# Ledger of designs, part 185: VHH binders against q9y6x5

Target 1, 379 residues: q9y6x5
Amino acid sequence: LPPKLLLVSFDGFRADYLKNYEFPHLQNFIKEGVLVEHVKNVFITKTFPNHYSIVTGLYEESHGIVANSMYDAVTKKHFSDSNDKDPFWWNEAVPIWVTNQLQENRSSAAAMWPGTDVPIHDTISSYFMNYNSSVSFEERLNNITMWLNNSNPPVTFATLYWEEPDASGHKYGPEDKENMSRVLKKIDDLIGDLVQRLKMLGLWENLNVIITSDHGMTQCSQDRLINLDSCIDHSYYTLIDLSPVAAILPKINRTEVYNKLKNCSPHMNVYLKEDIPNRFYYQHNDRIQPIILVADEGWTIVLNESSQKLGDHGYDNSLPSMHPFLAAHGPAFHKGYKHSTINIVDIYPMMCHILGLKPHPNNGTFGHTKCLLVDQWCI

## First folded at step 7 (VHH)

Design za42 (framework vhh_5j56_2)
Fold by ESMFold2-Fast, scan of step 7:
Structure za42 (fold): chain B 379 residues (1-379), chain A 128 residues (1-128)
Amino acid sequence: as target 1 above (379 residues)
Amino acid sequence: QVQLVESGGGLVQPGGSLRLSCVASGFTFSGSDYYAIGWFRQAPGKEREGLSSISGSSGGSTSYSDSVKGRFTISRDNAKNTVYLQMNSLKPEDTAVYYCAAGTLYGSSYFSKEYDYWGQGTQVTVSS
C-alpha cells in the first residue's frame, strides 16, 4: 500500500506557545512522534507566502506568492486573495499535491490550504473545498478523513488548514494570557479530535501526520505606530501592501520617493529592491515592488490612523516570535525525538521523500530533516 | 481614530432584500487608493465568514464569496463616506450578525485578519 501523509496547519501558531501553555493532546502526539521546536520561515512572514513555501520548498521570490497583497508590474494584474482563482499567481511553482497526482496514480485531498482551490499547471487537487472561513474544523476533518478512506485512486496526500490561533493573535495579542489560553486550549482539543477520528477510522497507525504552522505572532501597540503620511504624500506612490512590510510603487522618480522615505522613522528600514538584504531571499521577482519598507518588530505602519491590531506578523524571519513549530507522528517518523530547528523550505523535500516523489528543484535541504525519519542515518 | 458603524439590519422573509450601510469616520474614501472595506458575517456557533470587499476611490476592485455571488452587491458613496451591501434573494442560512471592516491593502480580501478596524455589527434575521 502506498505511504500516506496528512499535512495540518494551525495559522499563526508561535513556537513559544508550546513552552508557555499546556497542550495535553499535542504532548501525547509528540511523545510518540517528533518535535521540531522552531521552524525558520521565509520572508515576508505572512500566511499565503509561507503556506506556499511549505508545499513547494521555495523562497517567495521563486514561487511568486510574495505577499498577501500583490501587484505584477509586467502583466499589471492585482492579487486580492486566493478565492479569486486566477492561476497566474500560483503558476511559478509546482506544489506537492500537483506532483503527487502527476508522478503517481494517486489522488490529493484538501480542506482550505491556500492554493488548493486553484488549478495550477492545469491540475487542481483531486478533492478540495472552496475557501470559506465559516466552515468548521469538524466539517473539514470529516471531509479529509472520508477522502482518505474512500477514494480511487487512493488519496496519499491530504492537507487541512485552520485559521486559529492567528485570528485571535491579531485580536488579543500574544501577551493576553487569559484569552490566548482559552484559544490555545480549543486548538489542543481540536488536535485531540483529529487523533481520535483517525484512530476510530483505522487510519492512525499507517498515516503520517504533520502538524505545523506558517508563522508566529508579536505584540503590537498604539504606542508603536509609523505614520507613512507624515513622510510622503500619497500622490507620489501607489501602496501595494502596508504593514509591517510596505510595498511601494512610485508614481514619480524612484530615487525621489526613496529620499522622502529613507529617514522617516528610526523604527523602519527603507530598501530599494536591489538593496534588500540577501538573507531575506526577497528580490528576484517582478511582484516585489521597487521600494520596500520593513518595520521593526511590534511596530505598525499606518496611514494617518490608529491600528486595532494587538498582534501581527510579517516581520524579519530571524525573529523567534515569527517562528512556528513542527510536530509529526507516523510510520516514517521516530518516536520521542526532539530537534531544535529546520527551515520551512526543508518540509517539502522531506514530504516528497515520505511519499516516494521526485521533488522539483527547491531551496530545501533534505539533510536537515533526516534525523526525524526512521529510514535515514542521523550521523 | 477610525470608526465604522453598520445599519440597515432587521427581520425579512425568505426571498426578500435588505441594504446594509457602513459609515466610516476618521478617514475618507475620496482620494484614497489604500483602504479596502469588507463585509463579514457570523452566525451563532459558527466562524466569521468573509462575503465581499471593495477597495478605495481609485476605481476599486470588488470581490464576492461563492455563497453570495450574484445575490449580494457591494458599492460605495465616497461623498457620504459610506459602503453599502445590497442583499437580494435572502435565504434562512443568511441569518447572522453582519460586520463591516476596514484595512490598508491593495485590492480586496476575504481574510478577516487583513482588516484593522471593525464595526459593532448589525443583526440580519431571515425567517419564514
Scores: ipSAE 0.000, ipTM 0.239, lowest interface PAE 18.7, mean pLDDT 88

Design za43 (framework vhh_5j56_2)
Fold by ESMFold2-Fast, scan of step 7:
Structure za43 (fold): chain B 379 residues (1-379), chain A 128 residues (1-128)
Amino acid sequence: as target 1 above (379 residues)
Amino acid sequence: QVQLVESGGGLVQPGGSLRLSCVASGFTFSGSDYYAIGWFRQAPGKEREGLSSISGSSGGSTSYSDSVKGRFTISRDNAKNTVYLQMNSLKPEDTAVYYCAAEPLYGSSYFSKEYDYWGQGTQVTVSS
């Protein structure tokens, strides 16, 4: 039988939650598998960009999903959250489910992973669910396991996405131990349900399972707001994205808009597109706007209003608070192995190796993940 | 009991070739419990050095240290429960006791101290 892989994402699962809360089911998973303590994600540290980086191995400037809200200056199209099904936004890269379906007569299955309900390069996941946040984890799991057992050609790559702990992280903030403890215990119980279901169906021993996330979460406050309206009038620019990375499209001379914004707050950096730090790999795409504002950790950019968010993400990807983790179990992985850090773009070439797929050109380095794999020499 | 036995060592002149064999008893190389088999060497007064490994039941994945890459070739015969190391273009600095070792599926990385089963070694001497 061909190798199989299930990729699971719990949105907004900050790496250090593993140190501060009890996860009995996840710890049992890790005991017989591998743990990467920190995954350095791509900038900006947002849901759509990082989920697409996981499955393409590319920086955002290369795969084209550069934010959760985007404007393309060449085509003049606008992208909005979750309901935008235009393939235009996703066609700058080839995600792993597309490659999987085009090689060896294989099928893919998807429960809510960003992009899987969109035809990309005229190829949609063989089995998928249209995105709907109201669908339970149990229903997503039931569909994925049904497709893994009852498909022809066989499903060899499956994805499962869950919105927590991100939604609660925004609502309560990561420092709310009482509420976050409840939410994280529920997630651990869902991991327990996942493992139990795979065991009952006879899938557990021969299935590779990766549990990861796209980003972390940091504490925000009403005491840490940057009022953009105090810097510049609305008539001078079009706002493409707001916080914590603001994407500014000037309606007047770019230099004039830049001069009105620079030095407006000690708690944000203002960049002309060509001056964005090289380490972000966030410059070479038409969807990246002429002026980018980057707020300091825990600061929120607002338009003369208060923010209801007690937690947020999107900040500098060097911040440990923005980092998720990766845990994995299955025949491809060592048992009881702990690794310190990988880049989120490294996940893609590792998954291609496990599935026997030839990866598309990517920004990941296979050498960074080889210590996790039983069939590799780790020096 | 699980045992590994190396053979094929000996005295050879610089530029010569040797083929080492590692025969397993008490377990099979094609078994799911054993994923990687490696070759290591140790010269007097030096630490044990990893040279090459072969993994997967089909022998599809091979790895080599930089010191032997292009000169040594590892291969597997699962029917004979044997792993080979073909050594070409031998140099005086290749003089050492050569060991085979087996790492179970649940083993850690390539570092030699992490392997569970070791042979007694076979002496290779390269002398001009």
Scores: ipSAE 0.000, ipTM 0.103, lowest interface PAE 22.2, mean pLDDT 86

Design za44 (framework vhh_5j56_2)
Fold by ESMFold2-Fast, scan of step 7:
Structure za44 (fold): chain B 379 residues (1-379), chain A 128 residues (1-128)
Amino acid sequence: as target 1 above (379 residues)
Amino acid sequence: QVQLVESGGGLVQPGGSLRLSCVASGFTFSGSDYYAIGWFRQAPGKEREGLSSISGSSGGSTSYSDSVKGRFTISRDNAKNTVYLQMNSLKPEDTAVYYCAASPLYGSSYFSKEYDYWGQGTQVTVSS
């Protein structure tokens, strides 16, 4: 039978949490598997963009999910959390579950991974749950394991998404040791539950499991606010996205809007679309707006108001605070191997290799993940 | 419609140098940059061996097999739709037919199975 893979994401799991807190269950998982200490995610360092990059191997400009709030200048459509089920937004790429289902008559299963409750290129995950934040981790795990063990054609690719520690990271900030310790201990317990469930069902020895995340978290403060209303009047632009990366659609001449913004704050970089740094790979898409504002780490862009959040993400992807980690266990992976860094786009071609799938065009480099795999040589 | 054409092969003495070129037609490198390009060789009676790859991502990450690392250099010119393999300090055991291959579906790889488009090959002979 074909090899199987379960991909698990804990939203907002900053890589250095592994150094500052104890994770007995995750450490046991790593001891018998592999650890990548830092994953360099894509810009912008937000949930929807990075989750889609993991499963497509593409930069945001290439897969089209360029933010959690978007505007498409060609079609004049708006995207937000409330209307994210329109296939239009997701159709610029082919995610791995679609590829898996279209090759060799295999099934996919999904518990809440972004995009899995949307038909993409007329293909939806064989088994899925409509996104609902109120559904427990235990219910998501129960459905995934049931589908892995009781499906025809067999489920060979499964995904599981969990909203923590992101929600608590925003509420308390990553530097709140007392509250973050409690949250991270609960996540470690969930990892323990996952491993025990797979063992009890006879799946553990033959299933490849990846545990990763989309981004990290940095500390914010009421002392680090950028008031956009102090710089430019609302009548000059339409605001597509706000913080920490503001997406500006000018209602007047673009150069005039740029000139009003460029000296607004010493804690914000202002870019015309053509001048966005090449290293971001954030330029070649109609959903990227004519002017982008990028706040410095820990700074929040506001509209004449205070911010209640103590933690945030979306910042420059070179910042270690924005990086997640990747841990993996299973027959495809070495045991007890540590690797320093990979790019988040490298995960997709690695997963395709493990599953024996022919990947779609992507920005990943398979060579970067070779040392993790038992059937490869490090070159 | 997709075609790769190798050139630059020939006869060279041990210790010599050659530069191979691989010109792509039917697709472009400049737009999407998704194409990973690999160089492979096959000597008579032996399996096809992966030598070097350059990724389709911007910046072009490169990889080399141990047998050629430090002697061979891969580079790309996206405007000319061409990939080069600079081969220095050539040895008799480098004698083979050299192939370039393109994968619109991978970043980079040493595995021939991951490449969809192959050139016809160019002969390199290292002998006196």
Scores: ipSAE 0.000, ipTM 0.109, lowest interface PAE 21.9, mean pLDDT 86

Design za45 (framework vhh_5j56_2)
Fold by ESMFold2-Fast, scan of step 7:
Structure za45 (fold): chain B 379 residues (1-379), chain A 128 residues (1-128)
Amino acid sequence: as target 1 above (379 residues)
Amino acid sequence: QVQLVESGGGLVQPGGSLRLSCVASGFTFSGSDYYAIGWFRQAPGKEREGLSSISGSSGGSTSYSDSVKGRFTISRDNAKNTVYLQMNSLKPEDTAVYYCAAYPLYGSSYFSKEYDYWGQGTQVTVSS
């Protein structure tokens, strides 16, 4: 009887929301499981990069999903609506559902997790849903639980992705207590529904469940804008990504573009690719552009315009506002244990261990998650 | 300041047609190599759904969601700084508020919630 794991992501769930709002269902889950208070995500702190890091255990420079907006200078391909399902973008790594299907006669199931509707190394998740934001959490949960109970070979790894609280975090900002309270209460109710469904189906006691997120959220303002057009004419470069990390492809001499940008605003850092701080692990990939601009927390880079976002993410991964949490419950996990911090890349080797899979080479450290697991010594 | 203004919504019978317009101000569509324009809709009690996108640069591409492919057509008029959504063979399930949004050219509409610029929306009601 192989071990089973369900990985759930609530996009943009900032770690300190747990201290500022009430989550009765999530707290009941944690009481009988484990909590990691902060997960240090990868740079840049964006949705596609961090979701792919969770399931590969790799930094963005290694797995190739380096942003939500990308250009590959070697092949001259650009990432877009018509190209986001091209395996080219996803093939620089092997995600855990592919590993799960290839190492043993096992199936994977996916409800909307980034990359699961793409054939990666000629392998697509055994059961999946094409991405559609209009599909309810209940329908995603119904499909996942059906596949967990009614599959041959058995589904041993399942994923479930939900767009909130990220969408509301962008729209209202994390400091809007009235709107964020309503959104976070609804998420807690969805967690309650998830647990109840698993109990009703007899899955709860034998299924490992991880609830996590890809990043946090910080408050933005019309008073904190960096106007890129005041620094440099747009004819001198192609803009691959704008905010809060701008990806600049020069049309003229790189040094001339750099010199026009480097002193333009006290609220952004300007890096030549080779000068990007080593701690970001954001350098060794053709999809990382020759010049990167990194805005200070809460600052938005614009092109002679205003931004409607009241919240954003993508900022420096050392910022606590960018950190999600991780909670887990199941036979692999201790009960009532709290841990301070892990790296988001550590989740992959932990999940491989739980499933009995040999991990592909990765940037995670299994030792960082040992204290969460009942079959490991914690020292 | 970038502003997107939708128009062309209204009441239409099943099988009918509407053309929505999205007029951009604060930037020149033909001079902007950085933004694509997308059409989205949201029905009461449902999540916002991406429908179609068009590149803001020369040599741009178009995309369509499965629910509207073959019925809806996106186009642009750079001289008028306007993006259109031609909606044919309308169904009651097409009833929603329709939004246009500007997002990075080298991005995916998968994460529409991260786009900086949204219009106020225009109501489309398909009813007999």
Scores: ipSAE 0.308, ipTM 0.679, lowest interface PAE 2.6, mean pLDDT 90

Design za46 (framework vhh_5j56_2)
Fold by ESMFold2-Fast, scan of step 7:
Structure za46 (fold): chain B 379 residues (1-379), chain A 128 residues (1-128)
Amino acid sequence: as target 1 above (379 residues)
Amino acid sequence: QVQLVESGGGLVQPGGSLRLSCVASGFTFSGSDYYAIGWFRQAPGKEREGLSSISGSSGGSTSYSDSVKGRFTISRDNAKNTVYLQMNSLKPEDTAVYYCAAGPLYDSSYFSKEYDYWGQGTQVTVSS
């Protein structure tokens, strides 16, 4: 049978949680597999952008999901509705499940991964669940394992998404050891359930499993707020996205809006689109607004009021607090190997190699992940 | 600190309309993108289901479940600190207790419906 891969994401799983909390089930998984200690994600360090980068190998400016809230100035469309199935937003790239279905006589399966309930280039995942946060991890796992065992043509690529620890990271902040300990223990138990289910169904020995995440989390505070209303009156601009990266669409001359913002806070950088640092790879897309504001780590941009969030992400992708990890197990992977760092865009060409797919042009470098794989040699 | 009060429920005939209101206290919709309100319902013997949500942002991010898309509309009045659910073309299967729920708008809030505060609920009965 062709090689099979299950890609699992725990949203907001900061890499250093592995060093500060105990994960007995995840450690058993890693002992017989591989661990990448840090994954350098793409900017902005948000859920939709990074989940799409994992499955396309592209920077956000190239795949078009540039934020969780977007405005396209050419078409005048807004993206902020999670139930909106408009393929317009997703059609600037070809995700791996589409390639899997079109290049080979194979099926794909999806439990809640962003984009998998949308027809992209007229192709939707062969088996999928419409997004619903109320569906338990167990129900998602049951569907994925059913489809992995009972499909024709065979499911060779499957995805599983879970919203924690992101939701709790926002609510409690990553420095709340008591609450985060409970949340992370529950996640480790879910990993144990995953492994046990795959073993009971006879899938474990022949299935490649990747466990990763899209970003980390940093501590926020009522003492670290940037009040946008003190910088500029709301009548001068339309706000497309607020924090920690504000997307500003001017209603007056762009230079006038920029001049009102540029020196407003020592804890915020203000960029005209063409001046956004090249290292972000966040410039060449109509959905990136004419002015962006980037808050310093742990600072929250607000509109003349307090913020209730104790944790957040979206910050500079060079920050270790924004980095997730990657762990993997299966016939394609070495056993007991630790690797320091890869880029999140490198995951896509690695997955294409494992599945025997020809990758679409992408920003990843296969060489960065080859030491993880049994059929490759380290440089 | 956050309190929600639902109103506008009642008995209506199939094909009728109702507007539910949710008045929030302990936070404001004006000036914050980080307070989301969601509408949920629960019928006897069935699981609670999410119907719609709206953020406190100036752009007004909204979402709808497939069962109500095209029939229900969520909106807000920031001056009154109120969120509305306009329910049109009501069907007997829409009979349930309707709840509003609030929490900070998390990055994954459209994918995670873990809300911190819940109203007491308002009964909607669609029957002839």
Scores: ipSAE 0.000, ipTM 0.233, lowest interface PAE 15.2, mean pLDDT 86

Design za47 (framework vhh_5j56_2)
Fold by ESMFold2-Fast, scan of step 7:
Structure za47 (fold): chain B 379 residues (1-379), chain A 128 residues (1-128)
Amino acid sequence: as target 1 above (379 residues)
Amino acid sequence: QVQLVESGGGLVQPGGSLRLSCVASGFTFSGSDYYAIGWFRQAPGKEREGLSSISGSSGGSTSYSDSVKGRFTISRDNAKNTVYLQMNSLKPEDTAVYYCAAGPLYSSSYFSKEYDYWGQGTQVTVSS
């Protein structure tokens, strides 16, 4: 019987929520599995980029999903509602579900994971749901478990994506303990439902389950705004992305635009593309704009306006507030093991190992995750 | 200060039509190279659903969810700084509060959290 893996993402689940709130169902999951306390994500710390890094093992400059808002200067294509399902945006990498289907005559299933409703290298997940935020967690779970149990060729890789706690983190901010407590309790109940459903269907003992997230969340404020209109006139540039990482496409000389921006606020860093810090691995792609602005944690870049968001992400990936966690349970994983930190790109080669797939070249290091696995020497 | 105000909701019979309006203040659609306007709805007991979006950068690029394709049409009037949602062949399941939101031009409307500014909403009820 081939090994099976279910990869679950709760968007915006900041690692330190585990310390500040009670998660009885998640805690029971971890007791008989593994916990990685911090996952260092890729820059920029946004939803589409990090979800694609999890399933490709690549930095954003390598897989091409460099932001949630993108413009490709070479082809002049826009990543917008009309174009977000264009394979062009996703085809710079091979995600694990494509490899799973092509190498081993196996099926993949997907409930809303970014990219799974797009044909990438002419391959789409065997079973998938078109993205729709109104579809309940229960319906996503029902479809995934049905496909895991009733498919030929067998579904060996399945993904499930849920928008919370990110949506509430933006609306209330991570410091709103009353509202965040209610949201996080509901998520823990969904984890309980997931485990119960897998047990009732006879899937639990033979299925590897990973629960993770793409990024964290930090508190924002109306007292921490950077007004870009006070720095530079709109006629000098096209704005591709705004906050907390602004992507600037100059309409005049790049150096003139840079000079107008570079000293405008003490709470943002302004980089010419070639000067972006090497540690970000955010330089070598045509979708990365000629000038990038990076706001300090908790600061919001605006266009002569206020922001309604009380929480945000996208900031420097060295910030602990931007880090998610990873928990896992199943025959591939040790029981009751805690690990401090891995890189988000390390998840891909670990998943390939579990599934018996040959990974495409990637930026992950298998050695970083070997202590989680029963078939590996940790010491 | 960016503000969005929805109007045009109300009670209609199944098969009827409504046109919703979203008036923006604090930025202009013709002068903005950054903002797109999306329409969302939320029915009782359900999560928010993305319906449609419109942008100016692609010559009036529009998108629609499968549930409303062929029935709903999004358009803009830059002189009035207004975006419209023309809703035809309305069904009881279209009953919801409808929201207008402004967000990044180059971003997908399917992740509602990407939209920075939201209107208060306008109630649409489809009933006989």
Scores: ipSAE 0.279, ipTM 0.655, lowest interface PAE 3.8, mean pLDDT 89

Design za48 (framework vhh_5j56_2)
Fold by ESMFold2-Fast, scan of step 7:
Structure za48 (fold): chain B 379 residues (1-379), chain A 128 residues (1-128)
Amino acid sequence: as target 1 above (379 residues)
Amino acid sequence: QVQLVESGGGLVQPGGSLRLSCVASGFTFSGSDYYAIGWFRQAPGKEREGLSSISGSSGGSTSYSDSVKGRFTISRDNAKNTVYLQMNSLKPEDTAVYYCAAGPLYESSYFSKEYDYWGQGTQVTVSS
């Protein structure tokens, strides 16, 4: 029977939560598996971009999901509530579930991972749930385990997405120890439920399980606002994305817009597209706007208003507060091994190796994850 | 600064109708090229669910989740800076607290949790 992999994401799970809170179920999982303490995600450090980078191994400029809010300058299409399921947005890359279904006689299953309810290159996950935030973790888990155990051709790749602790991180901020302690304990209990369900169904010993996240969270404040209306009048530009990375489409001369913005706040960097730092790998895509504003950690860009957010993400990917972790357990992984850091794009080629798939060209480096795997030497 | 206030909730029998109102203050709904207004609901013990959205620009686009498509209608009155949700053919499973929220026009419906502004909510109970 082919190897099987379940990929689980808890949105917005900042890596250092593991050091500041107790996770008895997650620690038991790690004791018999592996832990990567920091995963360096891609810029911009947002949900859709990083979830798509995990499953494609590509930087955002290459896979085309460059933000949660997008405008395509060539086609004049804008991402919105009414067209976020248009394959146009997702077709610049081939996610692992598509690769899994096309290379071998295998099935994929998905509980709400971003993109899995979209036909990408005319291929949709064999089993999937349409996105609905009201569906419980238990229902998502029940469907995934049913499909893993009762499918022909066999489900060899499955994904499960959960919205916490991101929603609570935004509402309370990561420095609210009382509220975050409650939220993180609930997540640890869900991890316990996951492990127990897999054991009861006889899946645990032969299934590879990865638990990871897309980004972290940083504390915001009403005292750390950048009022964009103080910098420039709305008539000069169209605003595609606001905070903490503002995507500016000029209606007048680009240099004039840039000059009005470049010295407006000491707490944001203003980049012409061609001047965006190379280390971000955030330049070569028509959905990246001509001017990008990047707020300093913990600063919120606003339009002459206040912000209700006490936590946010999207900031510079060099910031430890933006980093998630990765934990894994199963026959492919060592037991009790800790690794310091990998890049989020490295997850895709590792998963392809575990599943015996030929990866599409990608930005990951298989060598970075070799030390995690029993069939590889860390040399 | 920016505030959203919901009203119009209450108790109805299955098959009944309610109209929810969301009054915005601190921004001009019709003048915004950036913000959409959305309706969300949350039942006890369940996660928050996005239902419908409408853009703030003139000639605005609308969207609906599959669970409410054909039963719920979103509309706006720009002169009153108000967004409405007309709810028809209500079912017991529609019982929830209903929230109005404002968030980016260019953003996917997945990110209701990341909308910038939220109202306090209005209770809708569908029971016989």
Scores: ipSAE 0.276, ipTM 0.606, lowest interface PAE 2.5, mean pLDDT 89

